# VH-VL binders against Chlorate reductase assembly chaperone protein (clrD), part 16

Target 1, 193 residues: Chlorate reductase assembly chaperone protein (clrD), of Ideonella dechloratans (p60001)
Amino acid sequence: MNTLIDNPKAMASGYLAMAQMFSYPDADAWRRLTENGLVDPALGRETLEAEYLGLFEMGGGTSTMSLYEGQNRPERGRDGILQELLRFYEFFDVHLNQDEREYPDHLVTELEFLAWLCLQEHAALRDGRDAEPFQNAARDFLVRHLAAWLPDFRQRLEATETTYAQYGPTLGELVETHRSRLGDQPQKSREMQ
Key: E = the ipSAE of ESMFold2; O = the ipSAE of OpenDDE; V2 = 0.75 times the mean of E and O plus 0.25 times the DockQ between their complexes.

## First folded at step 17 (VH-VL; framework fv_belrestotug)

Design b143 (from b130 with light chain S95T; at its last look DockQ between E and O 0.73; V2 from the best seeds 0.65)
Fold by OpenDDE, look of step 17:
Structure b143 (fold): chain C 193 residues (1-193), chain A 120 residues (1-120), chain B 108 residues (1-108)
Amino acid sequence: as target 1 above (193 residues)
Amino acid sequence: QVQLVQSGAEVKKPGASVKVSCKASGYTFTSYYMHWVRQAPGQGLEWMGIINPYGGSTTYAQKFQGRVTLTRDTSTSTVYMELSSLRSEDTAVYYCARGSSKYSYAFDIWGQGTTVTVSS
Amino acid sequence: EIVLTQSPGTLSLSPGERATLSCRASQSVSSNYLAWYQQKPGQAPRLLIYGASSRATGIPDRFSGSGSGTDFTLTISRLEPEDFAVYYCQQYGSTPLTFGGGTKVEIK
C-alpha cells in the first residue's frame, strides 16, 4: 500500500482503495483488488468471498458485522441517518448509482463520497478556486457519520481472523489523517499548515 | 537481515503426519503472505498453499486439500505446514516463501528448505 | 489450472553466449503475474523477474524478461559462470499457482 501522502488527491486514492476492499468481491471487484495490490491473487476470490459473506452478509443474527452505518448506530435510528446522508449527497448533486444498489449509509458509499470530496478539493486547489466548501463538507461528514461509527466498527473488524481485519488500521489511519488535515484533530494538521 | 528459517529434516512412515516450521525475521511478519512450495527429488516446483499471517486466512491447492494445514503464530513470527496421510510421493524438499507486494506478490524470500522423507 | 511449458528442457551454452528461454502458458496470463526464478543445486529458488519484465532488486541487468498473453521469454544477454542453473517460470495470478517444468542451462 502506497504510503498515504497527506494531500487531497492521495487521500482520495486511499478512500477509493478502501471502498474497493469493502465491496463485494465479485469477479470485477476481485480483479481491481488484485491489480491494485490490495490482496494476493493466490488467496483466491472464493476465500475472500466466503469471508465477506460470513462477516457482512450472513443474516438471522449470524452476521458478526454490518457495513451499514444505520445498523451500527441504532441509538440514532437508521431513517434519520439515511435522510441526513441523502442531504449531504444532494447538496453536491451526487447521486447514487441505482444499478449498483448502494445504500446511502453503506460503508462503500460513504468512502466513495469522501473520495469525491477530496478530488473536488484537489481540483479547486489546483485551479485556484475556493476549496473550503469541500473541506467543510468532509469535516462535517466525518464527524457526523464515518468517524462516528468507524472506531467501534474497526475494533470489531480487527478482532476477526479474516483478510479484512488487516484493513481496519489502514482505514482508521486514513480517516484520522483526513480529520487532522481538516483541523478536526488539532495535532497533526496544525504542524503541516 | 530478512530471512526465513525452516525446521530440520524429517523422516516419516507412510500414513504419518509431518509439521514443518518457518520462522520469519527481519521484517514485519504480518505484512506479507506466506506460501509453501515443495520439490520432489529431481523434479520441478509445486505450489501447496498460501496463508495470510495477519488473519490466518488460507487457500490450498486442490491436490492437497484435506491433507495440508497452514497455521501461524504471530508471537513467534512462525508459519507451520502440516501434511497428513503421508505417502512416498510426498518425499520432497518443502519451502516456505514470502509473497511480496513489492513484486506483485512474487516470491522474493525463500526458506532454506526442509527435506521430508517418507519411507516404509 | 494454467499449465506452463518451458523450452528447451536443456540449453547447453558457453560463457559469454546469449541464452533465450521460453515459457508458454496454456491460457492467457496477466503480465503482472509472471515471474522467473533461478535455482542452483542444493539451494532455494531466487527471484529474477516479476511482472514478466521487471527485475527484482539486486538482479544483474544481463537478465531480462519479456512477453505477454501466453508467450514469455527470459533472456540472459551474456552468460556468466554463475548463471548455469535451472530456471523456472511461474504464474501467480490465479489459483493454483503453477510453475513451468524448468530449463536447465548447462555448460557446453
Scores: ipSAE 0.616, ipTM 0.841, lowest interface PAE 0.8, mean pLDDT 93
Fold by ESMFold2, look of step 17:
Structure b143 (fold): chain C 193 residues (1-193), chain A 120 residues (1-120), chain B 108 residues (1-108)
Amino acid sequence: as target 1 above (193 residues)
Amino acid sequence: QVQLVQSGAEVKKPGASVKVSCKASGYTFTSYYMHWVRQAPGQGLEWMGIINPYGGSTTYAQKFQGRVTLTRDTSTSTVYMELSSLRSEDTAVYYCARGSSKYSYAFDIWGQGTTVTVSS
Amino acid sequence: EIVLTQSPGTLSLSPGERATLSCRASQSVSSNYLAWYQQKPGQAPRLLIYGASSRATGIPDRFSGSGSGTDFTLTISRLEPEDFAVYYCQQYGSTPLTFGGGTKVEIK
């Protein structure tokens, strides 16, 4: 708890840990999960893989869920969400990994972008440079994207009988700690729009 | 005080089932994986399986697959190990043990052990 | 399944002597997740070493672990009277978790 809110670098580590947790658990990803203490190695990769596939990739209309913001916000419209996300990424000259063909609204992509913003904030503060652009972008991105869809995502996730359910509260705490640290300066965040 | 307290000794006949409880106290029960290990008289240690008390995910050693069931009750902070179709070879001390990420999930806290005797 | 072979089976020594216990794995232990436990008669095991070489909190510095891959060693630099016990190695890097057969350290 106290380590999570200490500085932007610690916040980035939290976002990266969650990005690792919600990535498909192939052999390399599994190794990182266990070495980072996110999952007990004795659970086994096959157990976690079965949970991942059952939750995110093999479901019909029953106990399935999506890792994509646009599919979690049908009222908003996915194309508009994708355009906004691409604008955030382009503003900072951050490019998506086209070889992996991930859509911009994947949970892991959003978490990694927030981690990147935290690392840039850290570097700016360390070097005596202006950190405000990164802080404003993180505040705006959270309000318009991750924090907007996370509550409904968490509700469904925490109702599952899976290893992933235990990280719903962790995602929520991470986002709320980040927003609290950034404060309530909405005028500054609108400059990104 | 971090502690795992197990239920008392059991005597069973072959073919019966046994259910051993392991009550956790002094820590957040659902934040730590629980393992079960047994030790036959005069023998070494044998891992049986793991449960994540958050959500109930389990993995069992193949030797026990189909006979062992791990469950938990979060309202009482208790893990249960049920072993069915008992044989005389199942006579052992049964331990619950906590896996802690502090030690890369090595077993840092053990219950006192529960002796299960299977005799015809 | 990774088989752990401990040697010697019994190590007869006096207090003050150095004990060296070996644990050999049939395959490389994933991430060097190898633990050592001490067990005294009628008691549950006690964690000494995790990750091949890291001491658990509260374990005296006379206990040290070393090794990687398939060959691991527990060293007790100066045996105390309370160190006469059975010692087990365990790999916990992959399912199923497995233990070695134990090394009994007894007074000569």
Scores: ipSAE 0.640, ipTM 0.868, lowest interface PAE 1.7, mean pLDDT 89
ESMFold2 (binder alone), look of step 17: mean pLDDT 94; pTM 0.956

Design b144 (from b130 with light chain G51R; at its last look DockQ between E and O 0.83; V2 from the best seeds 0.74)
Fold by OpenDDE, look of step 17:
Structure b144 (fold): chain C 193 residues (1-193), chain A 120 residues (1-120), chain B 108 residues (1-108)
Amino acid sequence: as target 1 above (193 residues)
Amino acid sequence: QVQLVQSGAEVKKPGASVKVSCKASGYTFTSYYMHWVRQAPGQGLEWMGIINPYGGSTTYAQKFQGRVTLTRDTSTSTVYMELSSLRSEDTAVYYCARGSSKYSYAFDIWGQGTTVTVSS
Amino acid sequence: EIVLTQSPGTLSLSPGERATLSCRASQSVSSNYLAWYQQKPGQAPRLLIYRASSRATGIPDRFSGSGSGTDFTLTISRLEPEDFAVYYCQQYGSSPLTFGGGTKVEIK
């Protein structure tokens, strides 16, 4: 993850890794996590699963965190957030997988979308096409969504005594690096690539 | 220099508890998992458990569940292994070992070992 | 748990000879999570091979690992005097982590 700074493709890989990390650790997800070196296999899927459920899924118990943007931004209203996110996805003809967990405002969904935008940016640059639409979309998406709620989410996550805590900084740095690369204007992003 | 330094030898009575320390230096303490492995005299290696120093998450081998506790102090870069209800069979050299993602979490750095003797 | 069986228990050889050590797993082990360690008397183990066939940093090229599935091999192409020790295989892909019983390479 150290080479994330200058390459949209590397950035995409970072987002995908984080998406995997914050996915429910079923057998397949666990395999991916361990193969990608994110978690020591010796920790065991059951331990990570218990932490996941305790942090994110047990509404009436020890769960103090939500992986959904709408639940982390009650002042804005979840319905409005969902509608806006869907407009982002639809604009690029990106469809959510109905066979899996994917809510529009789930952290994993947002991370995968950012990864997708980065890959599109990379492809455009490689092919000599205009990458600006993807860069602009990523910039807007980060400001309006992920970067808006991630700082508070990160703070709470890092305060937990779980395996997930260590990935707060990683995710925060990834988003900040991406924001810095994109800058406030599209032209600045092209110069850094 | 990357190293793990363990506490000194222990002599305990059956039924007592022992707490061994492992101090890390020369690297970012919270970036590597720590394992504990023991070796009875003339025997092979036996894995006891793992701790993530960052969050403190642990997993133990079933054989030691209920008797072993792994903890860490991030301020001193130290991991602790406490084993309770000691038996003569617990007589062994106890090692801490770093699991490194560089080596797919194989153990690349080992402590010097701590001899624990359990005798009446 | 995955049981690792090493053979032979003892291997008696002379300096300069080739050593072949076997590690058999009770079930399939991903090659990504098979390691070999060397241990000398009174010392902690030292990592030799990881991912079944990759040498750890600083390990001489006379050490090599191979295998997949349930059968793995450590080879020492030409034994040096300092190579006489006990060697352990380890799987670290699933909890609990397990070690083989070890193979002692001793001087003939």
Scores: ipSAE 0.773, ipTM 0.902, lowest interface PAE 0.6, mean pLDDT 93
Fold by ESMFold2, look of step 17:
Structure b144 (fold): chain C 193 residues (1-193), chain A 120 residues (1-120), chain B 108 residues (1-108)
Amino acid sequence: as target 1 above (193 residues)
Amino acid sequence: QVQLVQSGAEVKKPGASVKVSCKASGYTFTSYYMHWVRQAPGQGLEWMGIINPYGGSTTYAQKFQGRVTLTRDTSTSTVYMELSSLRSEDTAVYYCARGSSKYSYAFDIWGQGTTVTVSS
Amino acid sequence: EIVLTQSPGTLSLSPGERATLSCRASQSVSSNYLAWYQQKPGQAPRLLIYRASSRATGIPDRFSGSGSGTDFTLTISRLEPEDFAVYYCQQYGSSPLTFGGGTKVEIK
């Protein structure tokens, strides 16, 4: 992670690692976190689970914050955010995070979509197909969604006394690396937007 | 030079508490988990617990639950281990050890050890 | 809790000989997160092997680890005088972390 290679496949791996980190740590998720080196197994699943529930559960605890973009951008209005996100997902015929009634603006959903776009970019480049639609979508999605709310989310996350706090800077670096790479795209791809 | 430097030896009476420090240098303190391990005279190694210095999250071995407390001070890059209600069987050398993702969280750097002697 | 049983308890050998140390786990060690440490009297342990078979930085190639699941081995292909010490295996794949009881490698 901290020596992430700046290419589409490596970017996808980074986004998927962060999506795993911010998912609820049930037994299967915990196994994947430890197998992928995202958490020291000595911490134990119950410690991480307690932190997850106390931090992200809206109905309890003294230090609660939200994994949903719309709740992190109340001035913008969540319904509009959800409709914009749905248009991105529908345009690519993508169905992410379907098994738990997750909303389109969940952090994990946004991270998985960006990972999917990176994988499509990788496949297109590998196969000699046009990667521009995936690159443009990633650029636009970051500007309008994830990168727009991440700074406030990071500030609040990094102030917590939890294992999750350490991944605020990691998310920031991942997004900035991705935006920097996309900003080097050919001018023609932007003129078609 | 990456190193962990622990506080000096301590002699305590049964029922007292001890607080051992472990000062990190040569690396970014909050980027690595810290573990505590003890070794009774002539015996093997026993894991006591872990702290993540970034957020302060801790997990303790059940044997020590309720008696051990791990804390950290990020301004001095120091982890503290406090063990209360000491008994003679707590006589041991106490080590801090760094868990590094480079080695999949095996303990790559150890402190020099702190001898704690509990005697009446 | 995963119990690690090391054998033999003591291994008496001469310099230049091959040492074979065994570590058996009571259940499969997650992701082969099995480490080996060397400890000399009055010193902190030293990491030799992580993930069952990978050498830590600076460890001579005469040290090798092997095994998976429940059965792990540390091999020292040619004992040097500085290799006479106590060796511990450790599982670090699940909480609580546990160590084996140690194998003392001593000069015959």
Scores: ipSAE 0.657, ipTM 0.875, lowest interface PAE 1.6, mean pLDDT 89
ESMFold2 (binder alone), look of step 17: mean pLDDT 94; pTM 0.957

Design ko1 (from b114 with heavy chain Y33S Y54S Y105S, light chain Y33S; at its last look DockQ between E and O 0.04; V2 from the best seeds 0.00; counts 0 for: pae E 5.0 > 2, placed apart)
Fold by OpenDDE, look of step 17:
Structure ko1 (fold): chain C 193 residues (1-193), chain A 120 residues (1-120), chain B 108 residues (1-108)
Amino acid sequence: as target 1 above (193 residues)
Amino acid sequence: QVQLVQSGAEVKKPGASVKVSCKASGYTFTSYSMHWVRQAPGQGLEWMGIINPSGGSTTYAQKFQGRVTLTRDTSTSTVYMELSSLRSEDTAVYYCARGSSKYGSAFDIWGQGTTVTVSS
Amino acid sequence: EIVLTQSPGTLSLSPGERATLSCRASQSVSSNSLAWYQQKPGQAPRLLIYGASSRATGIPDRFSGSGSGTDFTLTISRLEPEDFAVYYCQQYGSSPLTFGGGTKVEIK
């Protein structure tokens, strides 16, 4: 994955790629992952699926991982997190797809929302409109949500012996780059190469 | 320096097995898939299989299913390719190659190749 | 499996000339999953192009890739003496991964 992300549109693409990566790898998702070069097709969908289920759903092995912010921040309280996230989404008239069974605090949902904000920022800049509302929202969202729980999540993810481990650094770098662009303190990230 | 170093040339009899090693250095071993590709004399490239060093999962080309075994040792950053029931047609140069996420899983680093000769 | 057919089998050219190599797939291949490799005698292949049109690091700009669907092309704008080699296309969008038969670019 290209680490050279320096504009909102490219940032959005990065977030969407990560959103795909951390989605359940059904047949359609697998096709997208392999076509986009995110996953080596030779790995096999069944292997990735097994890893996904084992890592994120079954809670087995050396570490139990959750893709939900609320479960990763028990000290904050999941209900409070969900309410706050919904307020973020509502503020921009972003609605969750009921058919996709996405939860507000799911990693994929948060990544897609950030992607959306980046696209709005890009559009505003392109059209000569004020982009600050979207930049501010992204900044606040990262600090209050994704960037708050990602470091620990990433650490645990990278310690696993799974295909997903390699995407920890990528996601970390993406968030760090975004925060840096927005004027926030960069998070510690690892380079993939 | 990122590199893959393979074991030396092998001469085997038909029916025997050969095990070739590929030692990785200069990068995070478990972060990249490892492929094996062979090339018969004067022929093209043929994909054999893949191993994920992280966890050790493998997938093989159908042609080699049941004869090829890929393994890895994370402590030494080494991948092994074992091919059994060798035939004269298995005479080839065998390459390990890294699948790189940077290049969408294309093979960016190759071993120097290991010549395996199968002769009676 | 996706069969990749390269043409021509051999291309005889002089230094300074333009080389155009074709790779045709039996099925549609994602542009993000088509690569080109160069192989010289006694050496391992070297990655030139990935994602159909992106140059790998360190690859000269005289090498370019294009195409989509089932038709892909590698172009060498001006052949250098070191460019005379065998070139392979590869698809890595579906398992099993497959290579073309190769095109030998030789000096005329």
Scores: ipSAE 0.222, ipTM 0.722, lowest interface PAE 2.3, mean pLDDT 91
Fold by ESMFold2, look of step 17:
Structure ko1 (fold): chain C 193 residues (1-193), chain A 120 residues (1-120), chain B 108 residues (1-108)
Amino acid sequence: as target 1 above (193 residues)
Amino acid sequence: QVQLVQSGAEVKKPGASVKVSCKASGYTFTSYSMHWVRQAPGQGLEWMGIINPSGGSTTYAQKFQGRVTLTRDTSTSTVYMELSSLRSEDTAVYYCARGSSKYGSAFDIWGQGTTVTVSS
Amino acid sequence: EIVLTQSPGTLSLSPGERATLSCRASQSVSSNSLAWYQQKPGQAPRLLIYGASSRATGIPDRFSGSGSGTDFTLTISRLEPEDFAVYYCQQYGSSPLTFGGGTKVEIK
């Protein structure tokens, strides 16, 4: 991603692309990744799948990484994190994709929620409606959740010798760009507190 | 519903082999690790090995290396554990168990267990 | 390989009492990768605690885990009749995965 995303719809696309990257690479996901130019088809789905399982699902003699916020923030306690996340999702009556792997604090779930907020912001701006609730929620969600655990996750991910290592900087850029765009609205964020 | 259902009890003679099946349902079989654990009568739990069902790659505890083979059939969502050169001390209940990254790779779903008795 | 030593081997207690179970590792268990399981006769183990201190879904809050590094504890704040069972700790931070020898919690 060499182009700066500069509007809510483009931001949502970035978050959804990363949600797809960090989902289990089944045949459908692999097809979408290669068709969108996110992964080189020459790598092979089985290679990416082996890396996914080795990084995120293996116990045993390998260091595993976790795709779950609560497991990356042991000092905070996962139950509290889950309760906060559920409050965000319930406030907006959001029913995000739920499968056996996706959980309220899963990276993919958090990325999809941010994408949803960006799409709601886009629709509100397009229609001349108030976008402030979605902008304030995104700012608060990033500060309390995704941006809080992403730096340590990135450092560990970027140290691996896997295809996934290259996506650490992309995740960081998305979050930094989104926070920068939202950071010029400090007065409206007080109404959320 | 998520569950693991194992094949029935086996009685074998020393030197024979046994093959225990573990059928998964209610989740994407190929995307979670599967472990095998045994428990001799009145004893604790002993980890035997792990299989990645998607590619079939395996890692075994050193004690079982060369005697245990884990395989899978993705068309039936089934893992198989074969233990060869059986001895009387292999008499145990054998469990399959799913590793789940949701719980940090702890074993969140267990099969009901399969009793293997080795006697002459 | 990491050896887990559980103590005591047997706890004889009455309902309503507090149970404290110890699990000591021969070397540091990385990333809080320690679980506790409950097993009753004729049943498969049941996951109680993962990540040293997090309760699995549906586990009542009288069960709590604590500790880090080499020293881990399972606490049952007030024993219920259904809590009399064998408890195993397990590390999954390095291969091979290993279990403790178990602590039997039995009625006096």
Scores: ipSAE 0.212, ipTM 0.683, lowest interface PAE 5.0, mean pLDDT 87
ESMFold2 (binder alone), look of step 17: mean pLDDT 94; pTM 0.954

## First folded at step 18 (VH-VL; framework fv_belrestotug)

Design b150 (at its last look DockQ between E and O 0.77; V2 from the best seeds 0.00; counts 0 for: pae E 2.9 > 2)
Fold by ESMFold2, look of step 18:
Structure b150 (fold): chain C 193 residues (1-193), chain A 122 residues (1-122), chain B 108 residues (1-108)
Amino acid sequence: as target 1 above (193 residues)
Amino acid sequence: QVQLVQSGAEVKKPGASVKVSCKASGYTFTSYYMHWVRQAPGQGLEWMGIINPYGGSTTYAQKFQGRVTLTRDTSTSTVYMELSSLRSEDTAVYYCARGSSWYKGSYAFDIWGQGTTVTVSS
Amino acid sequence: EIVLTQSPGTLSLSPGERATLSCRASQSVSSNYLAWYQQKPGQAPRLLIYGASSRATGIPDRFSGSGSGTDFTLTISRLEPEDFAVYYCQQYGSSPLTFGGGTKVEIK
């Protein structure tokens, strides 16, 4: 997972690994983390779960942080962020299930969407199809969403005394590598609203 | 040279505390979990706990819960193990051992400290 | 917690012979995260095998590990004089981590 090789398939794997790391560590998630070498099994699921709840939920933790973009960007207002995110997902016909999965602005949801865009880019390039729509969407999504709130989120995360602090630098490097690969592009992708 | 260097032998009375240091060198200290293991004279190995030096997260074996504390100082690349309320059964050699790296994926104990003998006698 | 039972307790062999050491777990070891260590008197343990069958760096190929689930084996294909030591298995697939009681491999 910590291979930041700049190609679409590797980027997708990186985003999916980050999504696993920031998911609630139930038994299935814990098994995947340990099998993929992302956490030492000796730490124990209960230790990671306590850190997750204390850090991201209103429990008995030190600093409380939010995994939701809207709560990390109060100046923008969450309704506007949600509407914009839904436009991204609907433009590509990516359905957000009504099941009790995370809301559109959850970090894991944003990471999984970026992974999906990278997989679509990979498939297009492999098949000789036009990859630009996926590349432009990823660039615009990063600028308007994940990359917009990640720096402040990352700084606060890295200041915690939790296992999650160690993931901050890697998430930042993944996003910067992706942005560097995408480069500068026409304004059209930024006007998908 | 990758190594773990532990502090010297300790002799303590029952009821006291001991604090053993483990200084890492030759590798990125915060990228690897650190474990503590002890071995009573003539006995096998017993796992005590783990610390992630990056954030300081710890998990202890139940037998030692409430008596053992693992801490670290990232500026000196050092992990500390403190064991309180010592009793004669705590007489042992105490080892630090490098665990897995989430970056590298190795989970076995590939580097061990030289060991610190702690003797608890009346 | 997973209890590891090593057998035999002592294995008396001559140089050149094949040693077979057994480690049995009380329940399946997650992802076959099982390690073998060698320990000589006055020294820290030395990692031989991790992941049930992968040799650690610098370990000669006469050492091999095998097994899965609950039954694991360390084999030393031809004992050298430096191989007479105590050997421990360890599971690292779940907390708390546990070690076997050891098998002493001795001369004669």
Scores: ipSAE 0.484, ipTM 0.810, lowest interface PAE 2.9, mean pLDDT 88
Fold by OpenDDE, look of step 18:
Structure b150 (fold): chain C 193 residues (1-193), chain A 122 residues (1-122), chain B 108 residues (1-108)
Amino acid sequence: as target 1 above (193 residues)
Amino acid sequence: QVQLVQSGAEVKKPGASVKVSCKASGYTFTSYYMHWVRQAPGQGLEWMGIINPYGGSTTYAQKFQGRVTLTRDTSTSTVYMELSSLRSEDTAVYYCARGSSWYKGSYAFDIWGQGTTVTVSS
Amino acid sequence: EIVLTQSPGTLSLSPGERATLSCRASQSVSSNYLAWYQQKPGQAPRLLIYGASSRATGIPDRFSGSGSGTDFTLTISRLEPEDFAVYYCQQYGSSPLTFGGGTKVEIK
């Protein structure tokens, strides 16, 4: 059952849900996950936490996955990726929370940024303002960043025997739906190269 | 029609293991958590554990930790409950029950198997 | 774990009467995570109410659920002959999931 709607507001909600899912499941995050129906409460926070640590933080077991784009694209170089991401964020005056130690290339950061762009698009459309800058930014961001490394990440994630595996398809579909929606718009020259 | 069909009754000796199956049909198997609940004769309901059929992740009640194992076969839409080191106190009807889905937005067991009677006797 | 205490243990009533069943939790439970089940002899439990007050599909309107925090109630407005059974409350809010001890509604 796919509840994803191809409108900016619904898209934003989807991205935020995914951002929550791939955040460290502390007590607060766990409450949000269960309240939003993303995870069954009966599974328990400890189980999800163990899976999170095992997959994304612990290097000693099975194939460790990274939630950082830079680590998933060694051919590009992490520094270059980080610089480009920061340019994206700066362009829209989006600042990372320093207290929460947000990294520009963390999956959650990228998802939240996409959510933000979608919300801006929605607001612009609602208010009769030009939404094209946000659409173009989202298009470029997806192509240059999230959509570039997500396919391989998804493949590895879905091969795991964890709760997180289930969300691979959902995230993939979300991004693909967004790309399809944005593809219907004329492509302009990238301003932030 | 949405339904859960469980395997037949089992008679076991103390110390043995039992494996009960629960076959799901009529819905997307991997989209719902599956639970196991048992009921001793004349007693109430007791939750045993949960499994996510998609990834296979599990959580067990502490009482059964180390003795119960939940598994699934996605190709057959079947969940299995294995209980080892059986005791007379494990004599009960065992139920599988469909739990929540992140699409559903509600939390309850809305579909139950018919139950499997497991008798442990010397 | 959250302990659910149901009262009374047995409720003896006649057809047509009103039945009120209580479920008390040892800790606060979100209404979204409280459910009621009916079980008849030799049958699996059947979901009656979820989210403390929402009727499951196919459940007659004579069944209603209410409550919040630690106190929840199942009400059968007018008992039908087929309603004589054991009723269980359940919390779904935290692991491990737990059930009440049950209330037997029997014919007077």
Scores: ipSAE 0.198, ipTM 0.721, lowest interface PAE 1.7, mean pLDDT 90
ESMFold2 (binder alone), look of step 18: mean pLDDT 92; pTM 0.948

